VHH binders against q9p4d8. Designs and how they scored, part 26

Target 1, 280 residues: q9p4d8
Amino acid sequence: MDFMKPETVLDLGNIRDALVRMEDTIIFNFIERSQFYASPSVYKVNQFPIPNFDGSFLDWLLSQHERIHSQVRRYDAPDEVPFFPNVLEKTFLPKINYPSVLASYADEINVNKEILKIYTSEIVPGIAAGSGEQEDNLGSCAMADIECLQSLSRRIHFGRFVAEAKFISEGDKIVDLIKKRDVEGIEALITNAEVEKRILDRLLEKGRAYGTDPTLKFTQHIQSKVKPEVIVKIYKDFVIPLTKKVEVDYLLRRLEDEEDDDATQKSGGYVDRFLSSGLY
Key: E = the ipSAE of ESMFold2; O = the ipSAE of OpenDDE; V2 = 0.75 times the mean of E and O plus 0.25 times the DockQ between their complexes.

## First folded at step 11 (VHH; framework vhh_7b18_3)

Design r3 (at its last fold request DockQ between E and O 0.50; V2 from the best seeds 0.00; counts 0 for: pae E 3.2 > 2)
Fold by ESMFold2, look of step 11:
Structure r3 (fold): chain B 280 residues (1-280), chain A 119 residues (1-119)
Amino acid sequence: as target 1 above (280 residues)
Amino acid sequence: QVQLVETGGGLVQPGGSLRLSCAASGFTFRSYTMGWARQVPGKGLEWVSYIYSGGRTDYQDSVKGRFTISRDNAKSTVYLQMNSLKPEDTAVYYCAKDWGFEETYFDYWGQGTQVTVSS
């Protein structure tokens, strides 16, 4: 997909391909993190004497990475969502003018605080090599944590793109649900038990393959330590529900960007309106 | 109500060709991904091909190079051109509508059309 071309971003085939690749990235990152112990000191507030900082080692390390990455335009991209928006700084590189693909409030749809909390309290204990500390590997452990957190955040918040594509395709039906504030109706529109079962079954297969499945592209030869059932549980209990929360929260507000419900505005869908406006 | 009606099935010798058609109604055809699936004797249902609203296509490995999916949005019709047919292609072929979300999932199906490849 090309974020400079809105039609490629809202193409369902491109979205689905991206989601599958993000799924693979999450599994690989879990495998990398599983080589370390739980190391609770990494997550304990003020465990280390970090100058001028009040928080955990992970909080500090991630915030510094985001501050640096913002300066090279990482968080200018529509699909990157920061954990610490307050530390972002102005880029010193030439600005990129991305066309608006998502609703104006998309940056407000951010569940990274929940992701971080769930990651440290639930996910780390489930994927770590064991309980306890590895004093020699605190930095390497936290770097693996950052990769996990960033891939989880990207996958979960990609729900905003999926929700936008669904809004465009459903037309008047979803508009009526939003006007009625019918959360259950919106959830029913975006929920399918057979699909959720397929996702979980696919994750089980991928976890059992240890990244050696010959049908996976760009597969590294890594010997997995993470039990496949743990990966499935993380998706079922956290990734899928948080993604749905992002999708519902995005859709409930979508009419804020539609100030006129005239039928002529709906001809050809939202993507066609972007194309006719001169945006690509 | 969503309706999908397949036509074009029949008996064909190995190496022959058939063109399946599926007339769709009851939904905004141009906004949805459409597909073909088949019920092969002795196996469950299997995906054959998809065509996205923008025209991008995907195919099962066993039919790549032999089958071509296409759509005509003005006629609300999806087609499957099947060339170089093999006995293994014998199946009931179904036209299907994708639900249009995170994963491929056919939520509405036609009644099917029989394709038999036999000498």
Scores: ipSAE 0.381, ipTM 0.719, lowest interface PAE 2.8, mean pLDDT 86
Fold by OpenDDE, fold request of step 13:
Structure r3 (fold): chain B 280 residues (1-280), chain A 119 residues (1-119)
Amino acid sequence: as target 1 above (280 residues)
Amino acid sequence: QVQLVETGGGLVQPGGSLRLSCAASGFTFRSYTMGWARQVPGKGLEWVSYIYSGGRTDYQDSVKGRFTISRDNAKSTVYLQMNSLKPEDTAVYYCAKDWGFEETYFDYWGQGTQVTVSS
């Protein structure tokens, strides 16, 4: 997806392609992670004496990655959401001025804490090579975790784009629901059981196909692989619901921008401006 | 209420051309992917072509190079230009609205229009 082309960002085909591609990434990252044991020590707060840091080894390493990544404009991208926003630094690269496609508060929609919690408590046990510690691979394990977390974060927070597209598409129907703060109604509107089934079926197929990856990054020897059913379960129980949460959270606030515009510029609502600009 | 109305079907000779139209109403047309599918009696539904909200198009392999899907958002109409028609293209053609997003799922369909290619 090219975020410099705002007219393409909310294209349904492009959104689909992006989501499908992210599935592949997530699956591959899970496979990489499956080489290593669960390694609970990586997730325990202050398990290791990390200088000037209070937290887990994973928290530290992830925060350091985000610090570096911020300097190369990773989090200037509209589809990236950091786990540790407080460690972000300014980039020394030329600024990229992405056109605004999402609502003004889009960067405030952040469920990474939930993602991190679910990842360490539920996802890792499901995809790890085994239970227990693997002292020789703590670093590699944590690195693999970071890849998983970042890919999951991107996928889940991509719900913002889906939500924006839905908002534009549904018009008065969704506006009425938002005004009523009808969360259930919004959820129903953004949910299609058949679509979800198809997603899960696709994941199952991909899991079967990708289960044996010869191009592992961390080790040359495959210790384990991720069961396709586990991938499906993770999506069903966590990825899809969290994405839906992001969508709902985004939509519930969507009229904030409209109210501000009415108050200040008597200019058409955000949707009208967006549509009139040819961005969608 | 969502409504899709197909027109333009008929009888044509092999090698001929036909243009189908689907007039849409009851939803924000420009925001949705639209598609054409066809069904031969006694056979399953076969997708023919899609046009996404941004104008990107996809085609079934059997119709590539012969069929062109297009849309006019101002008229809330999707078109299927069918050239070089073959007898095997004989079917009822349906216009469909996509639900959208992660998977293609068509939630609304037109009544269909008969296309017959015969010498």
Scores: ipSAE 0.691, ipTM 0.869, lowest interface PAE 0.8, mean pLDDT 90
ESMFold2 (binder alone), look of step 11: mean pLDDT 82; pTM 0.828
OpenDDE, look of step 11: ipSAE 0.525; ipTM 0.797
ESMFold2, fold request of step 13: ipSAE 0.355, 0.364, 0.331; ipTM 0.728, 0.738, 0.692
ESMFold2 (binder alone), fold request of step 13: mean pLDDT 82, 82, 82; pTM 0.833, 0.833, 0.833
OpenDDE, fold request of step 13: ipSAE 0.660, 0.684; ipTM 0.858, 0.867

Design r4 (at its last look DockQ between E and O 0.61; V2 from the best seeds 0.00; counts 0 for: pae O 5.0 > 2)
Fold by ESMFold2, look of step 11:
Structure r4 (fold): chain B 280 residues (1-280), chain A 119 residues (1-119)
Amino acid sequence: as target 1 above (280 residues)
Amino acid sequence: QVQLVETGGGLVQPGGSLRLSCAASGFTFRSYAMGWARQVPGKGLEWVSYIYSGGRTDYQDSVKGRFTISRDNAKSTVYLQMNSLKPEDTAVYYCAKDWGFEEQYFDYWGQGTQVTVSS
């Protein structure tokens, strides 16, 4: 997909291809993190004497990572959502003017605080090689954590693109539900139990396939592998519900971008033109 | 009120051809992916072919190279051109509408059209 071409971004085939690639990235990142122990000191607030900082080693490392990456335009891209929005800095590279694909409030739809909390309290214990500490691997462990967190965030917040595509395709039905503030009705439009089962079954098969990869066997003294059932549980309990929360929160506010109360802009913003013209 | 109506089925000899049509109504046709699935006697339902709103297509391996899916957005119609038909292609063929979300899933189906390939 090309974020400079909105029609490619809201193309359902491109969206689905991207979601599958993000799923593979998440599984790979879990496997890489599983090589380390749980290492609770990485997540303990003020465990290390970091100057002028109140938080965990992971909090600090991730915030610095995001600060540096913002300066090279990472968070100018529509599909990047920061964990620490307040540390972002102005880019020193030439600006890229991405067309507006998502609603104006899209950056406010951000569940990264919840992702970080769930990751450290639930996901790490489930995928780690074992309990305990590895003091000589703190940096490597935290870098693996950053990859996990960023891939989870990207997958979950990609729900904004999925929600926008659904808004365009359903039109009047979604508008009625939003006006009624019918959260359950909106959730019903974006939920399908058979689809959720297929996602979980696919994850189980992928987890089994990665578990039989000869290049991953015998790379450690004691092999640590993420059990496929753990990957499935993480998706079922956290990834899928958080994605739905993002999608619902995005849709509930979608009429804020409508220009229909302004006589000079009847067809509204960029998204409304998609609906009016029959564009994706 | 989604409606899908298939036509064009019938009896054909092995090696023959048929063209199926599906007239769609009750939704914004150009915004949705469409597909064909078939119910083989004594077996389950299986997908056959898929076409995205932008024209990208996909096919089950057993029909690739023999079947061609296409769409006409002006007529709200999807087609399946079936060439080099085999007895294994005997089935009720259903037109289907994708639900338009995160995963490929057909949420509405037509009544089907019988395709019979036999001597």
Scores: ipSAE 0.445, ipTM 0.764, lowest interface PAE 2.5, mean pLDDT 86
Fold by OpenDDE, look of step 11:
Structure r4 (fold): chain B 280 residues (1-280), chain A 119 residues (1-119)
Amino acid sequence: as target 1 above (280 residues)
Amino acid sequence: QVQLVETGGGLVQPGGSLRLSCAASGFTFRSYAMGWARQVPGKGLEWVSYIYSGGRTDYQDSVKGRFTISRDNAKSTVYLQMNSLKPEDTAVYYCAKDWGFEEQYFDYWGQGTQVTVSS
């Protein structure tokens, strides 16, 4: 997706394509993570004597990565959401002026804490090579975790774009629900059971395709591959629900920008402006 | 309220042509994918053609090369140009709105228009 082209960012087809591509990334990252044991020590607070740091080894390593990545403009990208926003530093690269396509508060929508918690407690046990510790691979394990976490974060927080697109598309219907603070109504509007089923079916097929080592056709011990069913379960139980949470949280606040505009301009809301601009 | 109204159906001879139109209202038309489905007497509903919000198109294999789906966002209308019609194309044709993310899942349907291909 090209964030410098705002007319393409909120295109529903482009959003879908992006989400589908993210599935591949997530599955591959899970496969990479599956090479290592669960290694619970990586997630325990103060398990290792890390200088000037209070937290787990994963927390530390992830925060250091984000610190470095912030300096190369990673988090200037509209689709990136940090786990540790307090450690971000200014970039020394030239600033990229992305057009604003999301609401003004979009950066405040952050469920990374929940993602991290669920990842360490529920996802890792499902995808790891085995239970227990692997002391010689703690670093590699944590690095793989970071890739998983960042890809999950991006996928889940992409719900902001979905929400914005839905807001624009649904018009008065969604506005009414928001005004009423009808969370159930909003959730129902953004949920389609058949669509979710299709997503899960696609993931099952992808998991089967990507998890098959053609060279291991004769070896019963597919020890190092994530089960397709586990991938499906992770999406069903965590990824999809958290994405919906992001969408709902985003939508519930969406009229904040409209109120500010109405206060400044007697003219029509964001939706009307969007429609009148001919951009879509 | 979402409304879809099909027009353009009728009786044609084999090899003939028809153009179906679907006037849409009650939603932001340009933001949604649209499609056509048909129901043959005694059979289930089958997908015929799909047009994405960005203008990409997809077709059932049986109609490829003969049917063309298009849309006019300014008029909130989707079209199905049907050429080289065959007797097996006889069906009720329905215009449909995609759920919203181009999943080829339709949440609204029109009343349908009858297409009959017969000598």
Scores: ipSAE 0.024, ipTM 0.409, lowest interface PAE 5.0, mean pLDDT 87
ESMFold2 (binder alone), look of step 11: mean pLDDT 91; pTM 0.920

Design r5 (at its last look DockQ between E and O 0.75; V2 from the best seeds 0.00; counts 0 for: pae E 3.0 > 2)
Fold by ESMFold2, look of step 11:
Structure r5 (fold): chain B 280 residues (1-280), chain A 119 residues (1-119)
Amino acid sequence: as target 1 above (280 residues)
Amino acid sequence: QVQLVETGGGLVQPGGSLRLSCAASGFTFRSYAMGWARQVPGKGLEWVSYIYSGGRTDYQDSVKGRFTISRDNAKSTVYLQMNSLKPEDTAVYYCARDWGFEETYFDYWGQGTQVTVSS
């Protein structure tokens, strides 16, 4: 998909290709993180005396990455959502004018605090090589964590694009549910159990294929590989439900943009109507 | 309310051609991916081709190069041009709407049209 070409963003083929690629990235990142022990010191607040900072080593390292990345326009892209919005800085590069595909409030739909909480409490213990610490690998461990967190965030918040596509197709029905504030009704409307099962089945197949890759050599510990069932469980229990939460949160506010008739703003509402007319 | 109606089936000799049409109503046709599937005697249901809202197409290997899926959004119609037909292509062909988003999922089907390829 090309975010500079809005007609490509909500095409189902491009959405599916992006979701499949994000799955591959998440699986690779889990495998890379599985080389390390759980290393709880990485996540403990003030475990290390970091100057002028109150938080964990992971919090600090991730926030520094986001500060640097913001200066090179990473968070100007519509599919990137920061964990630490307050550390972002103005870019010194020319601004990229991305066409509006999502609703104007899309950047406010942010579940990264929940992702971080679930990652450290549930995902790390499930994929780590074992419990305990590896004092000689704290930096490498946290770098692997950052890759995991950023790929999870991107995949989960991609639910905003999926929600917009669903709104275009079933807008009248969804509008009624939004006006009623029917959260359960919206969740039921956007859920397809057979689709979720196919996603989980594909993850199981991918996890088995990656686990048999002969190019993966022994690390410090022979059991550093991630079991396919663990990957499936993480998606089923966390990735899919959080993605649905993002979709519901996005949809509940979608009518805010329908009161803006300014044709110079390419909001989701105006783009949706043009897409329905066949202009894109 | 959602309705898909296939037409254009019939009897043809091997090497012949047919064009199937699927008239859609009751939904915003432009925003949906569409597909063709076929029920082959003794083998069950199998997918044939897909066309996305943006025009990208996919085909089963056995029909690639011989079949062409297309759509006319102004007429809310999907077509399947079938050339170089073989006896193995004999089946009931169904038009279907793909509404799985994250993965392919056909949620509405037409009633089917028979294609018979024999001498």
Scores: ipSAE 0.364, ipTM 0.724, lowest interface PAE 3.0, mean pLDDT 85
Fold by OpenDDE, look of step 11:
Structure r5 (fold): chain B 280 residues (1-280), chain A 119 residues (1-119)
Amino acid sequence: as target 1 above (280 residues)
Amino acid sequence: QVQLVETGGGLVQPGGSLRLSCAASGFTFRSYAMGWARQVPGKGLEWVSYIYSGGRTDYQDSVKGRFTISRDNAKSTVYLQMNSLKPEDTAVYYCARDWGFEETYFDYWGQGTQVTVSS
């Protein structure tokens, strides 16, 4: 997706393509993580004597990665959301002025804490090579975790773009629900059971395809590195629900920008401006 | 209320042309992807053509090079230009709205228009 072209960012086809591509990334990252044991020590607070740091080894390593990545403009990108926003540093690269596509508060929509918690407690046990510790691979394990976490974060927070697109498309119907603060109504509006089923079916197929070592054709037991069913379960139980949460949280606040525009006597809310600009 | 109304169907000879129209109402048309599907008697529904909100198009292999999907957002109308029609193109053609973001999902359908290609 090209964020310098605002007219394309909220295009359904582009959003769809992005989401589908992110599935591949997540699955591959899970496969990479599956090489290592669960290694619970990596996630235990103060398990290791890390200088000037209070937290887990994963927390530390992830925060250091984000610190470095921030300096190369990673989090200037509209689709990136940090786990540790307090450690971000200024970039020494030339500033990229991305056009604003999302609402003004979009950066405040952050469910990374929940992602991290679910990842360490529920996802890792499902995808790891085994239970227990692997002391010689703690670093590699944590690095793989970071890739998983960042890809999950991006996928889940991409719900912001979906939400914005839905806001524009649904018009008065969604506005009414937002005004009423009808969370259930909003969730119902943005949810389709058949779509979710199809997503999960696709993931099952992808999991089967990607997790199979094609060179093991002669072995009766196609050992999938990560069970496709586990991938499906992770999406069903965590990825899809958290994405919906992001969408709902985003939508509930969406009229804040409209109210500010009205207060400034500027004719036309964000939706009207978007529609009038001919960009869509 | 969302409404889709197809027009333009009819009887044509092989090699002939038809232009189908689908007039949409009751929703922000420009924000939605639209599609055409067809149903041959005794067969299941098959996808024919798709147009995204941004104008990108996709086609079933059997109609590539012959059919062209387009849209007019000002008129809230999607079109299917069908050229070089064949007897196998005989079907009821339906217009549909795509609701799905992560996956294609048509949530609203028109009543359909009959296309018959016969000598």
Scores: ipSAE 0.536, ipTM 0.789, lowest interface PAE 1.0, mean pLDDT 90
ESMFold2 (binder alone), look of step 11: mean pLDDT 85; pTM 0.862

## First folded at step 12 (VHH)

Design s1 (framework vhh_7b18_3; at its last look DockQ between E and O 0.61; V2 from the best seeds 0.00; counts 0 for: pae E 3.9 > 2)
Fold by ESMFold2, look of step 12:
Structure s1 (fold): chain B 280 residues (1-280), chain A 119 residues (1-119)
Amino acid sequence: as target 1 above (280 residues)
Amino acid sequence: QVQLVETGGGLVQPGGSLRLSCAASGFTFRSYTMGWARQVPGKGLEWVSYIYSGGRTDYQDSVKGRFTISRDNAKSTVYLQMNSLKPEDTAVYYCARDWGFEETYFDYWGQGTQVTVSS
């Protein structure tokens, strides 16, 4: 898809292609993280004496990456959502004026705090090679964590694009539910049990296929690998429900933008939105 | 009320051609992926082809190169041009609407049109 061409973003074929690529990225990132033990010291608040910082080693490392990434316009793109919006800085590169595809409040739909909590408390223990520490690999472990977190965030917040596509296609029915503030009705309308089953079945098949790839070093007998059932459980218990939460939160506010016929002039970046709006 | 009405089926000789049409109503046609599926005698229901809202197409391997799906958003109509027909293409052909945004899911189907390929 091309975010400079709004007509390509909400096409169902392009949406599905994007979801498949993000899913593959998550699975590969889980496999990479599975080479490390859980290493709980990475996630413990103030385990290390990081100057002028209160948080975990992962919190610090991720926040520094996001600060630098914002300066090179990563969070100006409409499909990137930061974990630490308060560390973002203005870019020194020429501004990209993305046409508005999503509602004006899309940057406010952000579940990254919940993603981070679930990742550290549920996902890491489920995919790690073992439960102990690997103190010689804390940096490499945290770098793998960053890739996992960023790919999970992109996939889950892509629910905003899916919700917009559903709003356009289901028109009057969704509008009525939004006016009634019928959260359960909106969730029921956007949910399809057969689609969810197919997503989980596809994940199971991919997890089995990745485990049999003879070119991957992790298939050697000296290490643990991510079991397909763990990937399925993570999607069923966390990724799918959080994506639905993003979709519902997005849809509940969608009528705020209904009167704006010039929406394509709006900025799509978190840095531009937060700095311009005084939301910080 | 969502309606899909197929036309254009019939009896043809092997190697012949047919063009199926599906007139759609009751929904925003241009926003939906549309597809064709068929019920082959002695086999289950199988998908044949898709056409996405932006015009991109996809085909089952057994019909690729012989069948062409197209759409006319102004007429809310999807077409299936079937060339080089074989006896194994004999089936009831259904037009369907794809509602599944993250995965394919046909939520509405037409009544079907019979295609018979025989000497």
Scores: ipSAE 0.307, ipTM 0.701, lowest interface PAE 3.9, mean pLDDT 85
Fold by OpenDDE, look of step 12:
Structure s1 (fold): chain B 280 residues (1-280), chain A 119 residues (1-119)
Amino acid sequence: as target 1 above (280 residues)
Amino acid sequence: QVQLVETGGGLVQPGGSLRLSCAASGFTFRSYTMGWARQVPGKGLEWVSYIYSGGRTDYQDSVKGRFTISRDNAKSTVYLQMNSLKPEDTAVYYCARDWGFEETYFDYWGQGTQVTVSS
């Protein structure tokens, strides 16, 4: 997705393409992570004596990565959400002025804590090579975890874009629900069971394609590095629900910008301004 | 209520042209991807072309270079210009709205318009 082209960002096709691509990334990252044991020590708070740091080895390494990534404008991108926003540093690169597509509060929508928790407690056990510790590969393990976490975070928080697109598309119906603070109604409106099924079916197919050694096709026991069913389960139980949470959280606040505009006697709501700009 | 009404179908000779129109109402047309699908009697529904809200277009391989999808948001209408028509293009053509923010999902369909290509 090209965030410098605001007219394309909320395009359904582009959103879809982005999400599909992110699936590939996530699956590959899971496969990479599957090379290593669960390694619970990586996730234990203060398991290792890290100087000037209180937390797990993963927390530390992830925070250091984000620090570096921030300096190269990673988190200036509209679709990136850090796990450790407090460690971010200014970039020494020229600033990129992305056009505003999302609501003003979009950066406040953050479910990374939940992602991290679910990842370490639920996802890792499902995709790891085995249970237990692998002391020789703690660093490699944590690095693979970071890739998984960042890709999951991006996918889940992409719900903001989906939510914005849905807001624009649904119009008065969704506005009424938001005004009523009807969370269930909003969730129902943004959810389609058939779409979810299709996503899961696609993931199953991708998992089969990516996770299987094609040379083992003739063996009765396809030893997949990551079981396709596990990938599907992860999406079903965690990725999709968390994405919906992001969407709902985003939508519940969506009228805040409109209220501000009304207060300032500005001629058009956020949606109207966006649409009037010819961008959508 | 969402409504889609197709027009422009008919009988045409091979090599001829038709322009289908789909008038949409009951929703924010400009925000949705619109598509054309066709169904041959006794066969399944196949997608023909999509036009996304941002103007991007996609075509089935069999119609690439011959068909052009377009939209007029002011008129809430999607068009399918069909050139160089072939007998194989004979089908009922349907206009549909794609709700698929995450996946392609056509939630509303028109009644369809018959296109017959015959000498």
Scores: ipSAE 0.637, ipTM 0.842, lowest interface PAE 0.9, mean pLDDT 90
ESMFold2 (binder alone), look of step 12: mean pLDDT 85; pTM 0.857

